# VH-VL binders against Type II restriction enzyme NspV (nspVR), part 12

Target 1, 219 residues: Type II restriction enzyme NspV (nspVR), of Nostoc sp. (p35677)
Amino acid sequence: TILTIEALRTEAAIFSAAESIHPEPLLYGVTDGKAVGTYIEQKFRLYLKEHYEFVQGNSASGIDFPGLLVDVKVTSIRQPQSSCPFKSARQKIFGLGYSLLIFVYDKIDNSTNRTATLNILHTIYVSAERTADFQMTRGIRNILANEGNKDDLIAFMSDRNLPVDEIEAGNVADEILRNPPMQGFLTISNALQWRLQYGRVIERAGQEDGILTVYRNNP
Below, E stands for the ipSAE of ESMFold2; O stands for the ipSAE of OpenDDE; V2 stands for 0.75 times the mean of E and O plus 0.25 times the DockQ between their complexes.

## First folded at step 4 (VH-VL; framework fv_roledumab)

Design b5 (at its last look DockQ between E and O 0.05; V2 from the best seeds 0.00; counts 0 for: pae E 10.9 > 2, placed apart)
Fold by OpenDDE, look of step 4:
Structure b5 (fold): chain C 219 residues (1-219), chain A 121 residues (1-121), chain B 107 residues (1-107)
Amino acid sequence: as target 1 above (219 residues)
Amino acid sequence: QVQLVESGGGVVQPGRSLRLSCTASGFTFSNYAMHWVRQAPAKGLEWVAVIWYDGSNKQYADSVKGRFTFSRDNSQDTLYLQLNSLRPEDTAVYYCAREPLYSGYDAFDIWGQGTMVTVSS
Amino acid sequence: AIRMTQSPSSFSASTGDRVTITCRASQDISSYVAWYQQKSGKAPKFLIYAASTLQSGVPSRFSGSGSGTDFTLTINSLQSEDFATYYCQQYYSTPWTFGQGTRVEIT
């Protein structure tokens, strides 16, 4: 059976529920979020391979499900972020170009039996068109709503230190005017290492078009 | 036309430093991740480093970590590689290369002509 | 790092020949493979990505195939301009790694 986006989401929900009650000895005492993320990603992939055929990817340099244009992100509820930054300035405005399947977990260690359980609190699907930067797109959309013009958009991008020259800024502004971006819901931290912040998508899941609640569990 | 032009290569003694530059033209430089790839004489290709479009993320090969630093000036369409603590094994032609925009196809579609770095006593 | 083992290292061929170059990955890398052509004294040229997708402008006599661990570059009816060194590359995970190269020489 070929894996579809619908099947992916359905299985993600089932997987999330099952994982939430699974005691894992190998994760006891582990504090490395990358290790936890790798565990979930690999386990989920293997789970899917039992019943579906799909083109496999890798989260390190590409998207996990290239055939579906979906990338998997795993993050702790205590620090809902990932290290994968945008590769282009335009992605901040128009989106990553692929969708995100986000697993949000709370890791609970049990010292009595020396196991850890990854309680999946949220599994969220963010459509590609919603993967742009929240503040960037919000600002752009506000400018447009206030009858802003090309110069206004260029000025805004400049003020936000978008790394584009004057010519490209103009091109981007023209594109914005022709095809205004949808409101993005990701947040990019302007730090030494740009990270995707998922707090807003967690908050808005099920409340916005394109941000789907695949699974939810109370802490 | 899309073009990358490397410069800054030369002959240096071990332990010395060198700064390479790569100037881009014909495309929106600030939208692309850029790479350095080197090739020792009569040897194969070795990936060296990658830098994101805005410099917010940099990755290096283990062989150059702690010695090489990567930067870019998008206002000048220029990429820089600072080579410190050079070793004879760093002798190679250094290429800058462009990565496509689409995730999942992180190959190098455009290359410069390369600049030769020779480290010898 | 993922190791890309390319074979053969070199061989001689004649114009009109069908030539095949193989690349084996140390692990399953799906189709995250690119192929490059490098002529003597020149920069590599991008030929194929996604294991089998031909880059724009590349002659149709070039083709790529494979998935998982085994990949192949094929040149149907070798032309005089095709004598060069070819490299496979994986971009499945960092660091990017290349095969050792295959030098296609004229008989």
Scores: ipSAE 0.000, ipTM 0.522, lowest interface PAE 10.7, mean pLDDT 90
Fold by ESMFold2, look of step 4:
Parts: sequence; structure tokens; C-alpha cells
Structure b5 (fold): chain C 219 residues (1-219), chain A 121 residues (1-121), chain B 107 residues (1-107)
Amino acid sequence: as target 1 above (219 residues)
Amino acid sequence: QVQLVESGGGVVQPGRSLRLSCTASGFTFSNYAMHWVRQAPAKGLEWVAVIWYDGSNKQYADSVKGRFTFSRDNSQDTLYLQLNSLRPEDTAVYYCAREPLYSGYDAFDIWGQGTMVTVSS
Amino acid sequence: AIRMTQSPSSFSASTGDRVTITCRASQDISSYVAWYQQKSGKAPKFLIYAASTLQSGVPSRFSGSGSGTDFTLTINSLQSEDFATYYCQQYYSTPWTFGQGTRVEIT
């Protein structure tokens, strides 16, 4: 069976419920969030391979499900954030260029059994058009609603320290006027790469078009 | 610069209450889980409480559970610790502390200067 | 709660000495250990996490080791600014707990 986005979401919910009660010896004592993330991503992909056909991610594509344009992110509920590669300043305005499937866990180690459980508290699907930065898109959409011009957009990008030069700012402003961005719901800031902050999507899941609650174990 | 500043300490009699605050600056406060840690005079450190980045959840040490309440106001970059039913053994310097991003490291990379709470007659 | 027992409680040392402080957990906590330095009247300063990883800006003379129940902080060539009290902390499970502290005093 060919993997669709709808099937991906359904299977992610089933996977989240099963993982939340699974005692995993391989994660006992693991403090590295990247290792936890890799474990979940690989386990989920293998889970899907049993019944689905899909194009797998590789170093050339840079995302987990390139045929669906979906990337998987795994993060702790205590500080729900991830990194992603910087490709363009446009990502803060128009989105990452792909959708996100986000597993948000709380990890509990059991020293008696020498196992860990990744209690998945939220699994959220964020469609690509909602992956832009909240404050950047809110400001731009307000400028457009008040009939602002290209110069107003360029000034706003400068005021928010968007990493573009004057020529690129003009090109982006022209693109905004031709194709106004949708309201984004991530917080995107620079650390070593883009830092994606998921607090708002956790809050708004199920309440915004394109921000879907896939699984929630703590009603 | 990254900074945490506590206030609200003082001398009170047993059974009374105090409210401590901690104001953050130099970093995006709403991204961080935050903690209180205390140190009794000439004693070691004791973890007191943690609050999630958005204030949605909290955990407390058994010694203060039911008496202390932790909260945060992300619009003012401020933490609050309500200390009720104070006992002499609550006498300590109270520090707010920041948990580093990007893992379950749970260490405390930034500390405030502390505020002294003395519970005595 | 997981008990963290440090030894020694204090000792005297001279500049240039190799100093070793140990910390024992009451159960296996893997590598979920941090170390702090605290000077008199000041807040603690974060040194090491994950038992052995130095925080940015910590001098290379500090090192940590251990896994399971036994952990060690080592200062390879003690400097005058290193006279302080040192604490280990477990963050394996709540409540997070600290060792009782080890005071490194000037001879």
C-alpha cells in the first residue's frame, strides 16, 4: 500500500500509543536528545515499512519522507524545540518548504528493569504552509491588511533583523505582494541553525487549519 | 547579558507566608523550564521545584509539596514562588535557576544571586 | 529519592595539586550527573554534565568521569581561583538531589 499523509497520521497515532507504554532497554540512561530522536524516527519508519511503500529520506533529500514532503521531529515536552538547516531567510515568511510530524515525549527511566519509556504526550502534524514564523507572518499580514507598500515590507524585515541584503529584501517584498503568506505558527530563531520552537503548535493543535492533533495521551 | 534576579526574601515568623520573584533578562525566557533551588545556612543545595516553559506543569520536592506554589508570567519574564506555612527548616537562600535547552540534561546553567528567607521568632 | 554521597567532606590542597572528589549514588543513575562549583557567598557555577562533558568556558583542568553509581571530579592542576565547595547532582529522576558538598581549602 502506498503511504499517504492520511495514513501517515493514522499510523503515527497508533505508534504513539504503543510507544508510550513500551519499556525500551536501548534508551535506558540515554541523555542525548538526538539519540532519542533518531530512535523514534527509525522505529517509526520501520513500523511503516511493514505495510507501506514510500520514498525514504537520504542525505540528498534531507527530510524523512521526501515523497510526502514531511519531516519527523522528536522533542521533549519540557522544552519543545528542534533544529533544522538554514536554507533561506524566506522560510520565516513562507514556511520551511515541507510539513512536520512532531512527536513530543516525556522520558522516564526505570533502573530496576534498566529500561526507558518515551511517553508520547502529543503528536502533531503541521502542514507546510503553517511552518513559517508566527511574529514575522503576523507583522507582514498586518502591513498588507493596512494597504502597506513594498517600502513598508522592507522596513519591517529590517526592523526584525531578517538576514537579507537590500536587493534580496526587495525581491522578497515583491514576492509577498504577489503571494501573501499564510499565518505561520512556529517560532523560528537562529542559534547554530534555525531553532524551531513548538510551544504554539502544541497549544493550538486541533484549533487551526493545518495544525492537526494526531495523538494526545493527556486529555 | 544573561541574568536572573531574585527578590522578596525577608525575616518572618513560623506559619507566615512570603512571595519570591525572579526576573529574567538577556534571553528568551518563554523557551526555558525554570527551577528553584535553596541552600540552608552552611548546608548543601536542595532542589525545590520545576516549572515547564509555558507554566503548564510543575513538580515539587516532597519537603515543600502542598505549601509552595510555583508560577510564571512569560509576558513579564518573571517567576514566582509562593511560600506558605513557613517553617524554621525553610530558612535558606533561594535561587532561581535555568535548565539548558536541547536535551534532558536538567543541569542548571544560569543561577540568580539568591534571596534570603529567614523563618524565626 | 536517590542519595548522592560525596567524599571527602573537605580537605586542604596547594596550588598545582591534583584534586579528586568522589560522588556515590544510592542506585544506578547511568551518566545523569552534573558538577557545580560554589564560592563563598556566591551562586553555584555549572561545570560538568552527563558525568564527563565540560560546559562551555570551563577550564580544561577540570574533568569528570564515572557511570552507574561512582563518579569523580578531578582538578588536574589546582589554581588559586579553584578554592571553593563542589557539589555533584543527579538528574536521573525526580526529586533531583545534590551531594552534601566537598570544600577544597587552601593549605
Scores: ipSAE 0.006, ipTM 0.517, lowest interface PAE 10.9, mean pLDDT 87
ESMFold2 (binder alone), look of step 4: mean pLDDT 91; pTM 0.929

Design b6 (at its last look DockQ between E and O 0.84; V2 from the best seeds 0.00; counts 0 for: pae E 12.2 > 2)
Fold by ESMFold2, look of step 4:
Structure b6 (fold): chain C 219 residues (1-219), chain A 122 residues (1-122), chain B 107 residues (1-107)
Amino acid sequence: as target 1 above (219 residues)
Amino acid sequence: QVQLVESGGGVVQPGRSLRLSCTASGFTFSDYAMHWVRQAPAKGLEWVAVIWYDGSNKYYADSVKGRFTFSRDNSQDTLYLQLNSLRPEDTAVYYCARHPLYSGSYGAFDIWGQGTMVTVSS
Amino acid sequence: AIRMTQSPSSFSASTGDRVTITCRASQDIYSYVAWYQQKSGKAPKFLIYAASTLQSGVPSRFSGSGSGTDFTLTINSLQSEDFATYYCQQYYSTPYTFGQGTRVEIT
């Protein structure tokens, strides 16, 4: 069977429930979030390979499911965020260019058995058009609703320290007027890369179009 | 088709070293955690070590910790086990084994090599 | 470490017999038990995981049962190729541990 986004979401829910009760010896004492992320990503992909046909991600594509334009993110409930390579300042306005499937875990170590359990508290699908920055898109949409012009948009981007020069700011403003952005729901900040913060999508999953609750642990 | 082949065993005196290798074929090697399991002559099976698919995490049985070093080369589909400070009780057939990460079988060893013999005696 | 105790250590059987091997864990390991078959001079062969799930290609005369601390491997209608040593293994917690083995010998 060809993997679809609908099947991906269904399988992610099943996987989340199963993982939440699995004691894993290899994760005991692991504090590196990248190691936990790689574990979940690999395990989920191997599970899918047994039942579905899909194009797998590689270093060139930079995302886990390039045929579906979906990337998997794995994050702790304690600090629900990830880093993401900077590609363009436009991503804060128009989105990342791909959808996100986000597993949010609470890791519990059992020292008696030397195992860890990844209790998946949330699994969330964020469609590509919702992956833009919340405050940036809210401000832009407000400017457009109040009949703001190109200069108003350029001033807003400058005030928000969008990393663009004057020429690119003008090009982005023209694109906004031609193709108004949808409301984004991530918080995207810049350190050395994009910092994607998931608090808002966790809060609003199931309440917004394109931000889907795939799984929720109901203790 | 799926195959693991160990090599590098031999006869060695106590205190010396050996390096074992295991070559994989017929599957995507970098998707799997891999293990070493040993069996002393006419004895049962003993788990020795595990290495994660990317080589980042490694765990060892207490009997070998500090003396054995596990590594992998995913570009060559090959595992290595460096056996240092060998003792007579390390005498065993050493198997490499594959660890499936998918549902229900975690930590069970679904594919085994044929083993390589290590003998430590004077 | 979790001890796995097999019983019996060995016994003799004839082709066609029903063979039962037991394995007891020193603590609750839920269903995280695997079973292996090993013939002299050969690597172990994976038979069963999760206490009762047969690996692909394993004959249906093999079955496993149990949970918690008590587990059983059963061979219905023993075949000539089934004379071997059988091991249980817990994979609930590292270090992973095996039972001592049970030799099934021809009468």
Scores: ipSAE 0.005, ipTM 0.537, lowest interface PAE 12.2, mean pLDDT 87
Fold by OpenDDE, look of step 4:
Structure b6 (fold): chain C 219 residues (1-219), chain A 122 residues (1-122), chain B 107 residues (1-107)
Amino acid sequence: as target 1 above (219 residues)
Amino acid sequence: QVQLVESGGGVVQPGRSLRLSCTASGFTFSDYAMHWVRQAPAKGLEWVAVIWYDGSNKYYADSVKGRFTFSRDNSQDTLYLQLNSLRPEDTAVYYCARHPLYSGSYGAFDIWGQGTMVTVSS
Amino acid sequence: AIRMTQSPSSFSASTGDRVTITCRASQDIYSYVAWYQQKSGKAPKFLIYAASTLQSGVPSRFSGSGSGTDFTLTINSLQSEDFATYYCQQYYSTPYTFGQGTRVEIT
């Protein structure tokens, strides 16, 4: 069976529920968030591999499900952030070009049993169109709503220190005018570390088009 | 064909070292956690160590902790068990075993090698 | 460490017999139990996982049951190729532990 986006979301919900009650002895005492994230990503991929055929991501593709244009993100509820996925100024404005499947977990260690359980609290699907930067797109959309022109957009991008030269800024402005970006819901915080924050996505899941609640659980 | 092949066993004196290898074939090696299990002559099975699929986490039995070191090279589909400070009680057939990460078998050892014999004697 | 107490250590049976092997865990391990068959001079063979799920390719005469602390492997109608040593294992927590084994011998 070929994996579809719908199947991916459905299975993600099932996986999330199952994982939330699974005591994992090999995660006991593990504090490295990257390790935990990798665990979930790997396990989910293998889970899907049991029943579906799909093109798997690699270093070249840069995303987990290139055939579906979906990338998996895993973050702890205690620090719902990850590395910045934006690779260009245009991605901050127009989106990543692929969707995100986000697992938000709380890891609970049981010292008595020497097991760890990853309680999946949120599983969210963010459509590609909503993966742009929140404030950037919000600002741009406001400018457009206020009869802003190319110069206004260029000025805005400059003020926000968008990493584009004057020529590119102009090109981007022209593109914005032709095809205004949708409101993005990703946020880059901590300018020094360029971390992606998921708080807004978690908050808005199920309330905004393109931000789907795939799974929700209580702590 | 899915296969695990152990090597590196032999006869050594107490206090010496051996390095065991387990070579995997017929499957995506990096998709699995791996274990070493040993069996003394005419005895039962004893778990020795486990390593996560990317080597990021390891656990050892108390009986070998501090003496044995578990590692893996996913680029070569190979496991390694460094046996240091060997004791007579370490005499056993050493098996490597595959640990599916999800395939429903959650933690069971679905594939075993044929084992390699380690004998520690004066 | 979780102890897996397997019984009996050995017994004799005949072809066609119903065979039952038990394993008791020192604590509740839910269904995180596997069973293995080992023939003389050979590596263990995977039979059952999750206490009761038969591994693909394993004859249907093999079955597992139990949850919590008490587990059972049953061979319905023992065949000549089934004479071997059987082991239970828990994979609930580290260290992973095996039962002592049960040797099923021919009468």
Scores: ipSAE 0.625, ipTM 0.840, lowest interface PAE 0.9, mean pLDDT 94
ESMFold2 (binder alone), look of step 4: mean pLDDT 93; pTM 0.941

## First folded at step 5 (VH-VL; framework fv_roledumab)

Design c1 (from b1 with heavy chain S103D G104S K106G; at its last look DockQ between E and O 0.02; V2 from the best seeds 0.00; counts 0 for: pae E 8.1 > 2, placed apart)
Fold by OpenDDE, look of step 5:
Structure c1 (fold): chain C 219 residues (1-219), chain A 123 residues (1-123), chain B 107 residues (1-107)
Amino acid sequence: as target 1 above (219 residues)
Amino acid sequence: QVQLVESGGGVVQPGRSLRLSCTASGFTFSDYAMHWVRQAPAKGLEWVAVIWYDGSNKYYADSVKGRFTFSRDNSQDTLYLQLNSLRPEDTAVYYCARHPLYDSSGYGAFDIWGQGTMVTVSS
Amino acid sequence: AIRMTQSPSSFSASTGDRVTITCRASQDISSYVAWYQQKSGKAPKFLIYAASTLQSGVPSRFSGSGSGTDFTLTINSLQSEDFATYYCQQYYSTPYTFGQGTRVEIT
């Protein structure tokens, strides 16, 4: 069976529920979030591999499901953040070009049993068109709503220290005027060493078009 | 055919070192956690160590902590167990075993074993 | 560490017999138990996982049962090729631990 986006989301929900009650001895005492993330990503991929055919991601593709244009992100509820996925200024405005499947977990260690359980609290699907930066797109959309012009957009991008030269800023402004970006819901925190923040996505899941609640569990 | 092949065993004196290898074939090696299990002559099975898919996490039995080092090279489909400060009680056949991480294979059960390699520590 | 107490250590049986081996865990480990068969001079062979799920390719005369702390391996109608040593194992927590083994010998 070929893996589809719909199937991916459905299976993600099932996986999330199952994982939330699984005691894992190999994660006991592990505090490295990257290690935990790798565990979930690997396990989920192997889970899917048992039932579906799909193109697997690699270092070259940069995303986990290149055939579906979906990347998996895993983060702890205690600090819902990850590395910055934006590779260009344009991605901050127009989106990543691929969707995100986000697993948000709370790791619970049991010292008596020497096991750890990853309680999946949120599984969220963010459509590609919603993966732009929230404040950037919000500001741009406000400028447009106030009858802003090319110069206004360029000024705005400059004020935000967008890493573009004058020529590129002009090109981006022209594109914005032709095709205004949708409201993005990702946030990069400069204060936190340019980490991607998922707080807004978690909060808005199920309330905004393109931000889907795939799974939700109470603590 | 799915296969694991151990090598590197031999006879050594106490305090010496050996390096064991386990070569995998017939499956995607990097998809699996791997274990070492040993069996002393005419004795039962004893778990030794586990390593994660990418080598990022390792655990050891208390009996070997500080003396044994577990590693893997996914590009070569090979496991390594460095045995340092060997003792007579380390004498055993050493097996490598595959560890699936999904339900259809029983999560942490060892579904595939190598033939083992004998390590003898004696004066 | 979780102790797996396996019994009996050894016994004699005949072909056609119904054989039962037990394994008791020192604590509740749900169903995270596997069974292995080991013939003399050979590596262990994977038989059962999740306490009761038969591995593909294993004869149906083998079965496992139990949950929590008490587990059993049953061989219905022992065959000549079944004389071997059997081990239970828990994979609930580290360190992974095995039972002492049960040697099934020919009468």
Scores: ipSAE 0.406, ipTM 0.774, lowest interface PAE 1.6, mean pLDDT 92
Fold by ESMFold2, look of step 5:
Structure c1 (fold): chain C 219 residues (1-219), chain A 123 residues (1-123), chain B 107 residues (1-107)
Amino acid sequence: as target 1 above (219 residues)
Amino acid sequence: QVQLVESGGGVVQPGRSLRLSCTASGFTFSDYAMHWVRQAPAKGLEWVAVIWYDGSNKYYADSVKGRFTFSRDNSQDTLYLQLNSLRPEDTAVYYCARHPLYDSSGYGAFDIWGQGTMVTVSS
Amino acid sequence: AIRMTQSPSSFSASTGDRVTITCRASQDISSYVAWYQQKSGKAPKFLIYAASTLQSGVPSRFSGSGSGTDFTLTINSLQSEDFATYYCQQYYSTPYTFGQGTRVEIT
């Protein structure tokens, strides 16, 4: 069976429910988000590989599901964030260029059994057009709604320290006027690479087009 | 168990160079971004530079940009900071510090610090 | 660069006192603030990240709060080992920056 985005979302929900009740000895005492992320990504991918056909990610593709243009992100509820490589300043305005499937966990250790349970609180699908920066896209959309011109857009990008030169800023402003950006819902900051912050998509999941609740723990 | 040890500090004249090193032990060095932070005598902390876990990205404070070069050797678990064109205001204790950037949700900026190495720039 | 303004510069206190140290960022940095303790002649010790989350092994008398631009570190009942200099630090974006420090001294 060929893996679709719809099947990916369905399987992610099933996986999230199963992992939330699975006691895992290998994760006991582990606080490293990279280790938790690797656990989730490997286990989920291996399950999918047994049941579906899909193009697998590698170092050349840079994302987990290149045939679907989806990347998997795993983060703690305590500070929900990820990093990704910087490709261009345009990503803050027009989006990352791919969709996100985000697992948000709260890991709980059981010292009696010496096991850990990943309590996956949220699993969220963010479509590619919603992966732009919230404040940048809100400001641009306000300028356009107030009939601002190219110079207004260039001034805004400069005020927000978008890393572009004068020629690039002009080209981006022209592109904005031809193709107004959709409202983005990430917070994107430069902390060595892009830091993607997920607090808003966690809050708004199921309430915005393109920000879908895949799984939610019943608190 | 987890440890960072700086070395290479000393007394030098203005305009000269030094190379600092920091040796890591007790953790998988290649998983972590690393920093240099300095503290002038009787002053506060000043961030100097950061290097990504694989050396691919480097960022420098404006006060040292163009004069200092940060590098790492993941096969030797060692950081290097080349200090060129030294000035009296570069006089400080230099600390190396660890910050896991890749999938580092839930961690702060600098969870492990070395003991520091003193650099004195005077004529 | 994001400026971190810390106050007070020094604070005289007795064992058992409640100590509050503030840190203000020059722009919205969400919760990307860490706090450190430094004793004379020693390297800084990591206390708090994400503005309010205690590092493992840090006594519960320490707490942090704030988001956006205004942050606080509180020591609820000062102990003799808590006399030190405290620094806030933003890690929202490079260049990472510290507050100028607050020295907590014995009265």
Scores: ipSAE 0.024, ipTM 0.603, lowest interface PAE 8.1, mean pLDDT 86
ESMFold2 (binder alone), look of step 5: mean pLDDT 90; pTM 0.918

